# Ledger of designs, part 95: miniprotein binders against p81326

Target 1, 226 residues: p81326
Amino acid sequence: MLHFGGFIMEINHISKILEKEREEYIRNKVEEYLKQGFSKDDAVNKANQSWRTYIGHRIQDVIYNLLKKFLKDSGLKVTTDKALNNRNLPEELDKVKRLIAINYGEYLFLPDADVIVYKVENNDIKIIAIISVKNSFRERRFETTYWKLKLKESPVTSHIKVFLATPDKDNEISYKCPNGKPKKMRIILEYELDGIYFLKEDFEETEKAKHFGKIVEDIIEISKKL
Short names: E, the ipSAE of ESMFold2; O, the ipSAE of OpenDDE; V2, 0.75 times the mean of E and O plus 0.25 times the DockQ between their complexes.

## First folded at step 7 (miniprotein)

Design Td7 (at its last look DockQ between E and O 0.82; V2 from the best seeds 0.78)
Fold by ESMFold2, look of step 7:
Structure Td7 (fold): chain B 226 residues (1-226), chain A 80 residues (1-80)
Amino acid sequence: as target 1 above (226 residues)
Amino acid sequence: SMKKIRITIEVPDEREAKFIARIIKELAEELGLEVEIEVRGNRIEIRIESDDEEKLRELVKLIEWLALMYGAEVEVEIEE
């Protein structure tokens, strides 16, 4: 049986598995596109593009499944932005939705929150953390920081921790520039967010920038202080 | 000594079962382990025989993590 300590120690297993998933996914897609009459070169290009869309959703699913499993015994519950956008929302999830919504006068919008961790105490819901999953920073690179800033504007939501989870395969925020200076994007993300969790082994680790395997214990510790 | 292990995975989404089985086969091949895999609906049954206890333990651990990453339940049985 897997246990909390096993989760922390096994981040390399998750990364290895995801790489095998990529290889098989691409192989299947290339074969599919070849059957449709595309050239080999076009099929490979299309397969890689398809993977870039798929991997973002896949990482979100992995994070959801892992957090749901490992946080359950601590009395913490996990949901997703997709689940919160369904019609006929159960009362509990409707409350979660309202507790993370941002007020724009006549309108309420949900922040970009891929995975939400919360607890229920005395028939009240307390939002613990929001995890934003980013595979690439080429688009919407500061969207997560925008939502953190909006959440900080209200005493009702200012306690919510906002984390970024990323494989950062293109090394956009993992290392310093060649001249030894930290990258500006990394500085801003780390300053504004409550934590950055890397789904890989090698990156510049700091108090806020950690291996993903530490996220479970961090969330549990935060929940005990609320 | 030679060990025989049976692993059963119950996958929530039946449509993913064959893909998961292919990943398990690839992980086993990388480790040099022979596996017998049977997919029936949402159920995957894996049988492994090896005298290499270290590689066997590594593959079992990888399978357990893979199952967890899909929200699947897993059962491991040592058959002798």
Scores: ipSAE 0.729, ipTM 0.921, lowest interface PAE 0.7, mean pLDDT 87
Fold by OpenDDE base, look of step 7:
Structure Td7 (fold): chain B 226 residues (1-226), chain A 80 residues (1-80)
Amino acid sequence: as target 1 above (226 residues)
Amino acid sequence: SMKKIRITIEVPDEREAKFIARIIKELAEELGLEVEIEVRGNRIEIRIESDDEEKLRELVKLIEWLALMYGAEVEVEIEE
């Protein structure tokens, strides 16, 4: 059991590392754009824009790697929607893909599932949780909520927990009522989702809004009930 | 007393090895530690020598987390 204190230090280390990654990434991109003939100002602007796109994917990868490592000893498996978007899938992943599919009558579609946690018992696959990873909430604010609601509509998928993981750097959902003003997005996301996990320390903790360090324990606990 | 640590990282994507190595160098420099880093394919080898055990421990932790974040395997060996 990674003690809560260990996880706080862990997030600090992650944040420090990501900041160094940013610095190095920006440096490299600026150099690249300068070599392409852009002005210094344009190169910096382009590098920053590139970073915004990159960091979203990077955080997803980080979370995937963390969960994969920390859940390994529990016998739980982790995959991604990207891994499921192949024509030729191993049997196990093909089953995972089918077990998260949402019925739209004539069509089956997959929810946005950045990270999928599942277990294999007696050759049966049980989907435990889907983790949506968001770096910012500027676009598609309630998409994760939509997928949660859709998953609830089927007895095949209704048991699947849907979690949101975010650094929430801009404090978009860190607090419910900062300065006495309700943050609708936080309130709605917390209400509709099974949990929100913050990759930061400065947030309003609730039963559903937790530090990211608790996600492993929560997933393991859920897995035991399935 | 001077301690020597050897760290080996195997990264899943060889293309990221040099980038990761640069990050490690920057992390070490911030701690005031001198490091020797060699990259061979997807393998990063780091050698650190210092008498500051606290800084060494911090750097090792950072490197372990960095490796974890990249899904890389890491081995730490104390040479002296």
Scores: ipSAE 0.799, ipTM 0.928, lowest interface PAE 0.5, mean pLDDT 91
ESMFold2 (binder alone), look of step 7: mean pLDDT 85; pTM 0.840

Design Td8 (at its last look DockQ between E and O 0.83; V2 from the best seeds 0.80)
Fold by OpenDDE base, look of step 8:
Structure Td8 (fold): chain B 226 residues (1-226), chain A 80 residues (1-80)
Amino acid sequence: as target 1 above (226 residues)
Amino acid sequence: SMKKIRITIEVPDEEKAKFIARIIKDLAEELGLEVEIEVRGNRIEIRIESDDEEKLRELVKLIEWLALMYGAEVEVEIEE
């Protein structure tokens, strides 16, 4: 049993597994597209494109599963924005949904909250953190910062920590000033967010930019102050 | 001496069980380990026999991580 206290998150194993998953996924998709009548080259291209979409969701699911498991013993609960999109929610999740909602006057909207960590104490729900998961920064580069800023505007949500988790495979935000040139996106994300957690080893570590393995500890620490 | 390990995985999504089993097979093959894998519904049963304890430990660890990544429950039994 992977006891929380001794389980060092080994990103290398995760990466290796995801690579094998990619290989298997691509194989299956290529076969599927070949059966649909595409050429081999087209099938490969389509499979790769499909993988890019798939892996984004997959990483989110991985992070959800990891956090759910690792935070369980601390009494912390984990949900997703997807789970909150149901019309008929259990009371607990309905409260969670309301506690992360952003006011736009006539409307309440939820932030992009791939993973939501909360605790239940004496029937009161406290939202601890929202984790946004980004596989790439090709689109919507500052969306997470927008939500963080919006959450800060309300005393109801201002305490909620917003974290970004990413493998950053293309090194878009891994370094602040590579070759002496400031990476605007890294600097802004690090400034505006409560933390960035990398699912990789090769990155510039700072107080806010950490290895993903530290996220559990950080969340637990935050939860104790709430 | 040959060690025998039996691993059971219960996958929340039955549709992924076969996919996960294939990944396990690929991981085992990369380590040069022979594995027997059976998939029954959402349950994956893996039997591994090897005299290489290091490789066995590595594979078990990978399988545990894999299970964790899928939110699956995993049980590891050492038979010999």
Scores: ipSAE 0.824, ipTM 0.936, lowest interface PAE 0.5, mean pLDDT 92
Fold by ESMFold2, look of step 8:
Structure Td8 (fold): chain B 226 residues (1-226), chain A 80 residues (1-80)
Amino acid sequence: as target 1 above (226 residues)
Amino acid sequence: SMKKIRITIEVPDEEKAKFIARIIKDLAEELGLEVEIEVRGNRIEIRIESDDEEKLRELVKLIEWLALMYGAEVEVEIEE
């Protein structure tokens, strides 16, 4: 049985597994590109580019599977924006979709949520939190804050907690004031969001910036108050 | 003492079964453990025999985490 304390130790296991996945993925892609006639250098470059896309989706899947597993016994359900974009939705998921969608006049769009946590009480659905997963902050740096602000504009969605989960391997937001200089991206993200959860050990921990292993207990506590 | 462990993984995405098996093999090799792995459809069978209980326990933990990360079902049994 896994518990919150063990979950913190499990970040190291997740990291080790993902490194082995990277090695095998790149090996397979290099072999594929070499068979297509690319030079060794080009095959390696293309494999690394492919990994960047793969790892982003992979981390989303990992977070989904972990939350689904560890929130189940608390009566909390987990879905994804990908699942909500299916045309033939079960009634429950159709309600989830309508409760998180943002109205832009004649258009209705889902926020970039990646992972969505909700509960069902007496056939009534309450969205608890959304988790945006970011592997890199070079582009769309404040997309998650935009969605938080949009969700606050309606009483139907204003209660929804908006979290960011990231490995932040390049240390783009890991510290508030590296070398004594305020890091705008970290400061604004922490100010606007309900929490930032790091999939690594080396970062500046604050009330809102935590190890990813804390996210399960945080969500459970929030759900008890709703 | 020599321990024999059998691990069964049921992978929801059959396409991933061989990739997952390769990761398990890599993890085992890093720990210096010999493993017998059989992949059949969405099912992965792993047999491990070792007298190093700490390394065996570590590999089992890694396999359980790997399975969880893929949403896979895992069963661990000690054989005698």
Scores: ipSAE 0.755, ipTM 0.921, lowest interface PAE 0.7, mean pLDDT 88
ESMFold2, look of step 7: ipSAE 0.731; ipTM 0.906
ESMFold2 (binder alone), look of step 7: mean pLDDT 84; pTM 0.825
OpenDDE base, look of step 7: ipSAE 0.823; ipTM 0.936
ESMFold2 (binder alone), look of step 8: mean pLDDT 84; pTM 0.823

Design Td9 (at its last fold request DockQ between E and O 0.76; V2 from the best seeds 0.79)
Fold by ESMFold2, fold request of step 9:
Structure Td9 (fold): chain B 226 residues (1-226), chain A 80 residues (1-80)
Amino acid sequence: as target 1 above (226 residues)
Amino acid sequence: SMKKIRITIEVPDEEEAKFIAKIIKELAEELGLEVEIEVRGNRIEIRIESDDEEKLRELVKLIEWLAIMYGAEVEVEIEE
């Protein structure tokens, strides 16, 4: 099992790798835009904008791959909402989809759930947790809390833990009272969600706001109770 | 004292393999390690030789984490 201290060292390695990925990505994009006839300044600005979109999806992929790797030996499986929206789902994933879908009368929708953790016991599927990955909170600040509240409304889904994972590089939710004023986003997200996991070292740690390295242990412990 | 290590990574895509190889080269350069990198389709083979065991261990760890981040398989072999 990974320990908190060991996983913090691994987050530092992940951060180092992502920085090198950023440098190479931007270098390639600048070269591409220069070939298209943009000025150097415009090419750099466009490359940085492209990276901001790319890094959001990249962090989701990294989290998926990490959880898949480190939960495997505990008999836990990992999928994504993208995979669940595929047509021609295998029976196992079709059951996962049905177990997290939310009913709105004649419509069924999946919650915003970038990563889903579940287990299979005797052909029975139990959903353990849903992890939403957010790089920015600018326009969709409380979407994850909405889905938590909807999942709480049904006895079939009320046990599902809803976590938020974020690098929060701009410190939008890293502290409860920055500059002496309560930060509404941090306070509400922490109150309503089952946990917030930071992909960085500098944030205000609480019982629910933790280093990302603790998420594997937390999910395993939750799964033992189900 | 002097160690020779071979690392093999299997990735899902040729373009990704080339990108990953560049990342590994830059990580090695920051550590002051010389590496030989061969990309064959979706496979990356890395050969490292150094008497600095601490830097070797750090680069291997970075490569192992990089492989996890891409959902790739990695094999590490120590050569005498």
Scores: ipSAE 0.781, ipTM 0.924, lowest interface PAE 0.7, mean pLDDT 88
Fold by OpenDDE base, look of step 7:
Structure Td9 (fold): chain B 226 residues (1-226), chain A 80 residues (1-80)
Amino acid sequence: as target 1 above (226 residues)
Amino acid sequence: SMKKIRITIEVPDEEEAKFIAKIIKELAEELGLEVEIEVRGNRIEIRIESDDEEKLRELVKLIEWLAIMYGAEVEVEIEE
């Protein structure tokens, strides 16, 4: 258990909090939809749909905040792709943006980079890791893998670690071979990515598939080698 | 002996302060703790009084995690 700043990252507390957030969010949305004239059943259904969209963004924000907090003492900085989607960027973020860009000949595009960890040394920026956050794998299952492979193609970006963070509530990638049947998605993601970090306790741990609490240590270790 | 704890949270988004306060209240209620919560702008002040030190510690931990999850700053003061 990594003690960062006196805190042991306890996924149970995070999960409990997120459940309370869900309950409160649903309550508020149901009330909102009832006021709009929807039936109780419709209001509940709409609230649940709204939550499914909200929770995806919320988990990303949570992970961002966790990493920002726990990496701070190590002198590492954290940003997001959303923060980089600005026409007027501070110089530091403009450099970060350029250092993660992928070359497509006439065009440069950014990978999906929910969270970006970097360091500043001697006025130079080094990108350490990109963390993709996935709440579910229903859509774009291998998008993170695509970006990892693209980043490997350039000496400018080939050193960047790409991690996946997920609660994997539906056990889509928690186990490699549940009931003796290989889960293609888990196997491919683990093979292609630098790590998968689970915001849950019940998963098959491997060298690359770890509890989310280990991500901070792993990032710090990587940062020392760059 | 009865212990009194004061917790202050400063949230980065003022609009979330009331929501966070509600969550804290629910967390406290689940633990069987009575809490007084005041929200002023982006600042949440929580007062807890209990003789159950274990429950108090649990609630404090939950609040600290909650604050981290929202990018908020937390101060915990033991009054008695």
Scores: ipSAE 0.826, ipTM 0.936, lowest interface PAE 0.4, mean pLDDT 92
ESMFold2, look of step 7: ipSAE 0.754; ipTM 0.917
ESMFold2 (binder alone), look of step 7: mean pLDDT 84; pTM 0.821
ESMFold2, look of step 8: ipSAE 0.766; ipTM 0.919
ESMFold2 (binder alone), look of step 8: mean pLDDT 84; pTM 0.818
OpenDDE base, look of step 8: ipSAE 0.825; ipTM 0.936
ESMFold2, fold request of step 9: ipSAE 0.753, 0.780; ipTM 0.918, 0.927
ESMFold2 (binder alone), fold request of step 9: mean pLDDT 84, 84, 85; pTM 0.823, 0.820, 0.827
OpenDDE base, fold request of step 9: ipSAE 0.812, 0.811, 0.813; ipTM 0.934, 0.934, 0.934

Design nc1 (at its last look DockQ between E and O 0.68; V2 from the best seeds 0.69)
Fold by ESMFold2, look of step 7:
Structure nc1 (fold): chain B 226 residues (1-226), chain A 80 residues (1-80)
Amino acid sequence: as target 1 above (226 residues)
Amino acid sequence: SKLEVEIEVRGNRIEIRIEDGKIRITIEVPDEEEAKFIAKIIKELAEELGDEEKLRELVKLIEWLALMYGAKVEVEIEEK
């Protein structure tokens, strides 16, 4: 018989698959750029940049598909910011959109909520968590913390957990004190957010910084308290 | 000792047969170009994990790959 392993093994599977996808993507893009006349070094650089642009959307899709699959039996539903931005939303999704919106006086804006987990009980909707997906921390390093702080300002949204999911391939936030010096990004993100979930094995694990495989259990436990 | 893995793409479907059809995996994706891309990933996984002691790991990775694409996956195992 075939069996799925534990969630720790799922991280290994996800990481392995994403690396194979990256290798094939890069191979195809280098071939494309070489046909356009670029040198090999330029083609590789351009392919890597193309991958950085692409991977954020891909990781968001992965997280959506995995959470949708593994949260369904617990009565939890999952949507994305892309789905919420469609014209003529179904009533359920329109309510989800309204429940995460931030009031700026006469204006109403959505936070950066790449993936949203919610539940429906007696036609009432409770937002459990939003997951922000970051592939790189070169720009907009603390955008997720800004949205967490804004959500805390209202009793309607203050219960919403804000998680960061990241492969962090370049080790920008993987360790608190690399080489003995505090890494401000990691320390501030961990302090302000409800959790950081790494899509890789090699990082400093803490109470808030965990393997991505633990996110399902954490979300289920949170949902039982709401 | 090497696994025999046959991969066929027809339209938006990928059919994988392992060990003379003892294990059959069917994956449905949105379109043919995505199916071809995913099939190449499966071929590379099979080449890397292509011996009998790694059969269970290969099948797990194929199922995870399909899941990560939100694909409909069917796995049939034949006991003989």
Scores: ipSAE 0.680, ipTM 0.886, lowest interface PAE 1.0, mean pLDDT 86
Fold by OpenDDE base, look of step 7:
Structure nc1 (fold): chain B 226 residues (1-226), chain A 80 residues (1-80)
Amino acid sequence: as target 1 above (226 residues)
Amino acid sequence: SKLEVEIEVRGNRIEIRIEDGKIRITIEVPDEEEAKFIAKIIKELAEELGDEEKLRELVKLIEWLALMYGAKVEVEIEEK
């Protein structure tokens, strides 16, 4: 259990809070849709659909906030791809943006980078890690892997660690070989990525598949080697 | 017995008083619109926690909630 600033990162508390958020969010959305003239059943269905979209963004924000807080004392900085999607960036963020860009010949594109961890040393920016946050793997299952492979192709970006963070509520990648059947997605993601961090307790732990509570320590360790 | 929790929202600031003010928690959220939502969550969390042993858990949950929203949190405990 990593004690950062007196807080033990307890996934159980996060999960409990997110469940309460869901309940409150659904109540509010149902009320909103009822006021719009939808039936009760339609309002509930729409609220649930809205929640599925919302929770994806919410988890990203949570992870961002946690990493920002827990990495602060180590002098590490955290940003997001969303923050980089601006025409007028501060100099520091403009440098970060350039240092994660992938070359496609005539074009530079950014990888999907829900959270970006970097340090500033002697006025130089070093990108440490990119964290992709996935709530579900129904769509774009190997997108994070694609970006990792692309980042490896350049000496400018090859050092950047790419991590996946997920609650994996549907147990899509929690186990490598449940019931004797290999989970292709877990095996490939674990092989290609630098780490998978689970926001849950029930998963198969390996050298690369860890509890989310270990991500801060791992990032700090990586930062010391760069 | 339900924990007696008083919650006040003023702009982006949430003030929580537990046990007649023995514990005071102040949360400053970055987004004012989220303050009311967070306050409701805290109220619900408090209602589920029935006994004194749950007080420490409630405080911890509130601190985590604040952290998850990138909010500042201050906890003051009056030792009587």
Scores: ipSAE 0.710, ipTM 0.883, lowest interface PAE 0.5, mean pLDDT 90
ESMFold2 (binder alone), look of step 7: mean pLDDT 75; pTM 0.703

Design nc2 (at its last look DockQ between E and O 0.76; V2 from the best seeds 0.68)
Fold by ESMFold2, look of step 7:
Structure nc2 (fold): chain B 226 residues (1-226), chain A 80 residues (1-80)
Amino acid sequence: as target 1 above (226 residues)
Amino acid sequence: SKLEVEIEVRGNRIEIRIEDGKIRITIEVPDEEKAKFIARIIKELAEELGDEEKLRELVKLIEWLALMYGAKVEVEIEEK
């Protein structure tokens, strides 16, 4: 789908731009906090904390915008969990919502599906993949694997691929044995999920752990099998 | 040789003019605050990649930045 050389350049461009966004964001926040009377050390700490909150939502938006753009010509559509929770839902998105909802007795819940890829064929909707975006793994480390398990329990959802996308700047899951010791989080996530896509260069690449730039090709390839 | 890059922000629009207006890039972003933020990033990119030999890379990075915000982008190149 993507030109081979263009695929590689996309990877470098995204990472470079996000780093520039971080630098400018932090600079602006530090100036703001200094004018409020905080010490330099406090201003820097507060700016970094603000960025941690911001970057999580920013990466979700980036992934949505890029997938929407690059999957359009392949007949694939993209939506988000936020869009599916709106009060007035178009019929197409209402069908998407119903196709990923998980039954808990009298209650229905959506899995943690930040970005959803689907296609429409003959008035039927087929869910292709769900992408969970995680900035850090300090809390709810294995929530994505739980949702993969729940989706596997039904023939309606068992085909849905579940991906994890992350910058993993703190190297929480970048390597399987980072100090000669197995990293439980990386090993279990890689084993249970259909793929992990890193928004950085420095990580241990495997058949399931790939550079983010591969995600478009992988989704298109999967959609052809369904 | 260093490129001359002019950046103008009008509300939610950013206009970038390179090589005395020979290359014009227009970006329509979600809101005015994001337009100002994006324009500063473009200025920093232009300062780093403002060499004539790297003009193509600079333009590509600007396009990627716009796409990452879901922005509308138009590139006009006049060849004469």
Scores: ipSAE 0.617, ipTM 0.861, lowest interface PAE 1.1, mean pLDDT 85
Fold by OpenDDE base, look of step 7:
Structure nc2 (fold): chain B 226 residues (1-226), chain A 80 residues (1-80)
Amino acid sequence: as target 1 above (226 residues)
Amino acid sequence: SKLEVEIEVRGNRIEIRIEDGKIRITIEVPDEEKAKFIARIIKELAEELGDEEKLRELVKLIEWLALMYGAKVEVEIEEK
C-alpha cells in the first residue's frame, strides 16, 4: 500500500465508487431513453452500450485526477491530449504539445497521450511520461506500442516513458501464461512499453507490470533522473 | 440503523451533514453538472453503510469520490 499525500491508494474504494457511478448512470440513461419512446428492454440495452463508452473516458479522467493530485507536491504537472487540442494554448502547453509531437516528414502528429506528465525547470519543459489508459483491449490493441516505438525514433522524444494503465477487467493482459498458454498481448505490451499499471489486485506482477499505486513513485523517480 | 446523512447541493457545492451535524463535509466540484450526480452517489453509499464503523468508511469513500472528480473536500468534525 503506497501512501501518497496521506491517502492509501485503495483500488477497492475506486472500484466500489465506479460501480455506484455505473448504477446511477444506467438509471439516468434508462430514464432518458424511456422519455425518448424506447421500450424498457431497448432503453436498458442502449444504456449499457452508452456506459461502455462512458466508462473508458471516466477511467481516464479518474487517472488524470489522481496523478494530478499525487504528483502536485513533487512539483510535477499533468495535462491531457484533449487539453492540447486547442488553437490558442498557453505558452507552457504549447511547448508541451511541441515536445511530444512525432515527425512524419511534412507533418507533425501527436501520439495518443491520455495523460502527460511533465516538469518545468528554469523555464524549460521536460516531458517525463505519457500514460495511455485502456479499459478494454478489443480495439487498437497495440496502438500504445506503436506510439512508444515512434517516440523512440527521435532524440527529442526518445527519453519519454510510455506507460499503460488499465483495470483489465476481462483479464486480457493480467497474466503472461495462464494455464500454460502465452498471452501474446501481455508479452508484447510488457516488452515494448516502459510499464503496465493495473487498477486491480489479481495480476502477475513483474518488473514492468505493477499495481497502479506504484506509478506515482515510479514517475517521481524518473523525473529525478531527467 | 441507517446512518443519518443529510445532503444539500448548491451549484457546484455539496454539503454533507452526518450525525446531526457532528461531521460536516463540503465538496466543491469543478463541474457543476456533476454535483447532483455525485450527491446521489454519496446518498447511495451512505444508505448501504448501517453502523458506526461504516462512518469512517463512508468518509474515506467520499474523499476518494471527490479526488476522482478533482474536487476539493473539507471535513469538519465537531468534537463534543
Scores: ipSAE 0.686, ipTM 0.872, lowest interface PAE 0.7, mean pLDDT 89
ESMFold2 (binder alone), look of step 7: mean pLDDT 76; pTM 0.707

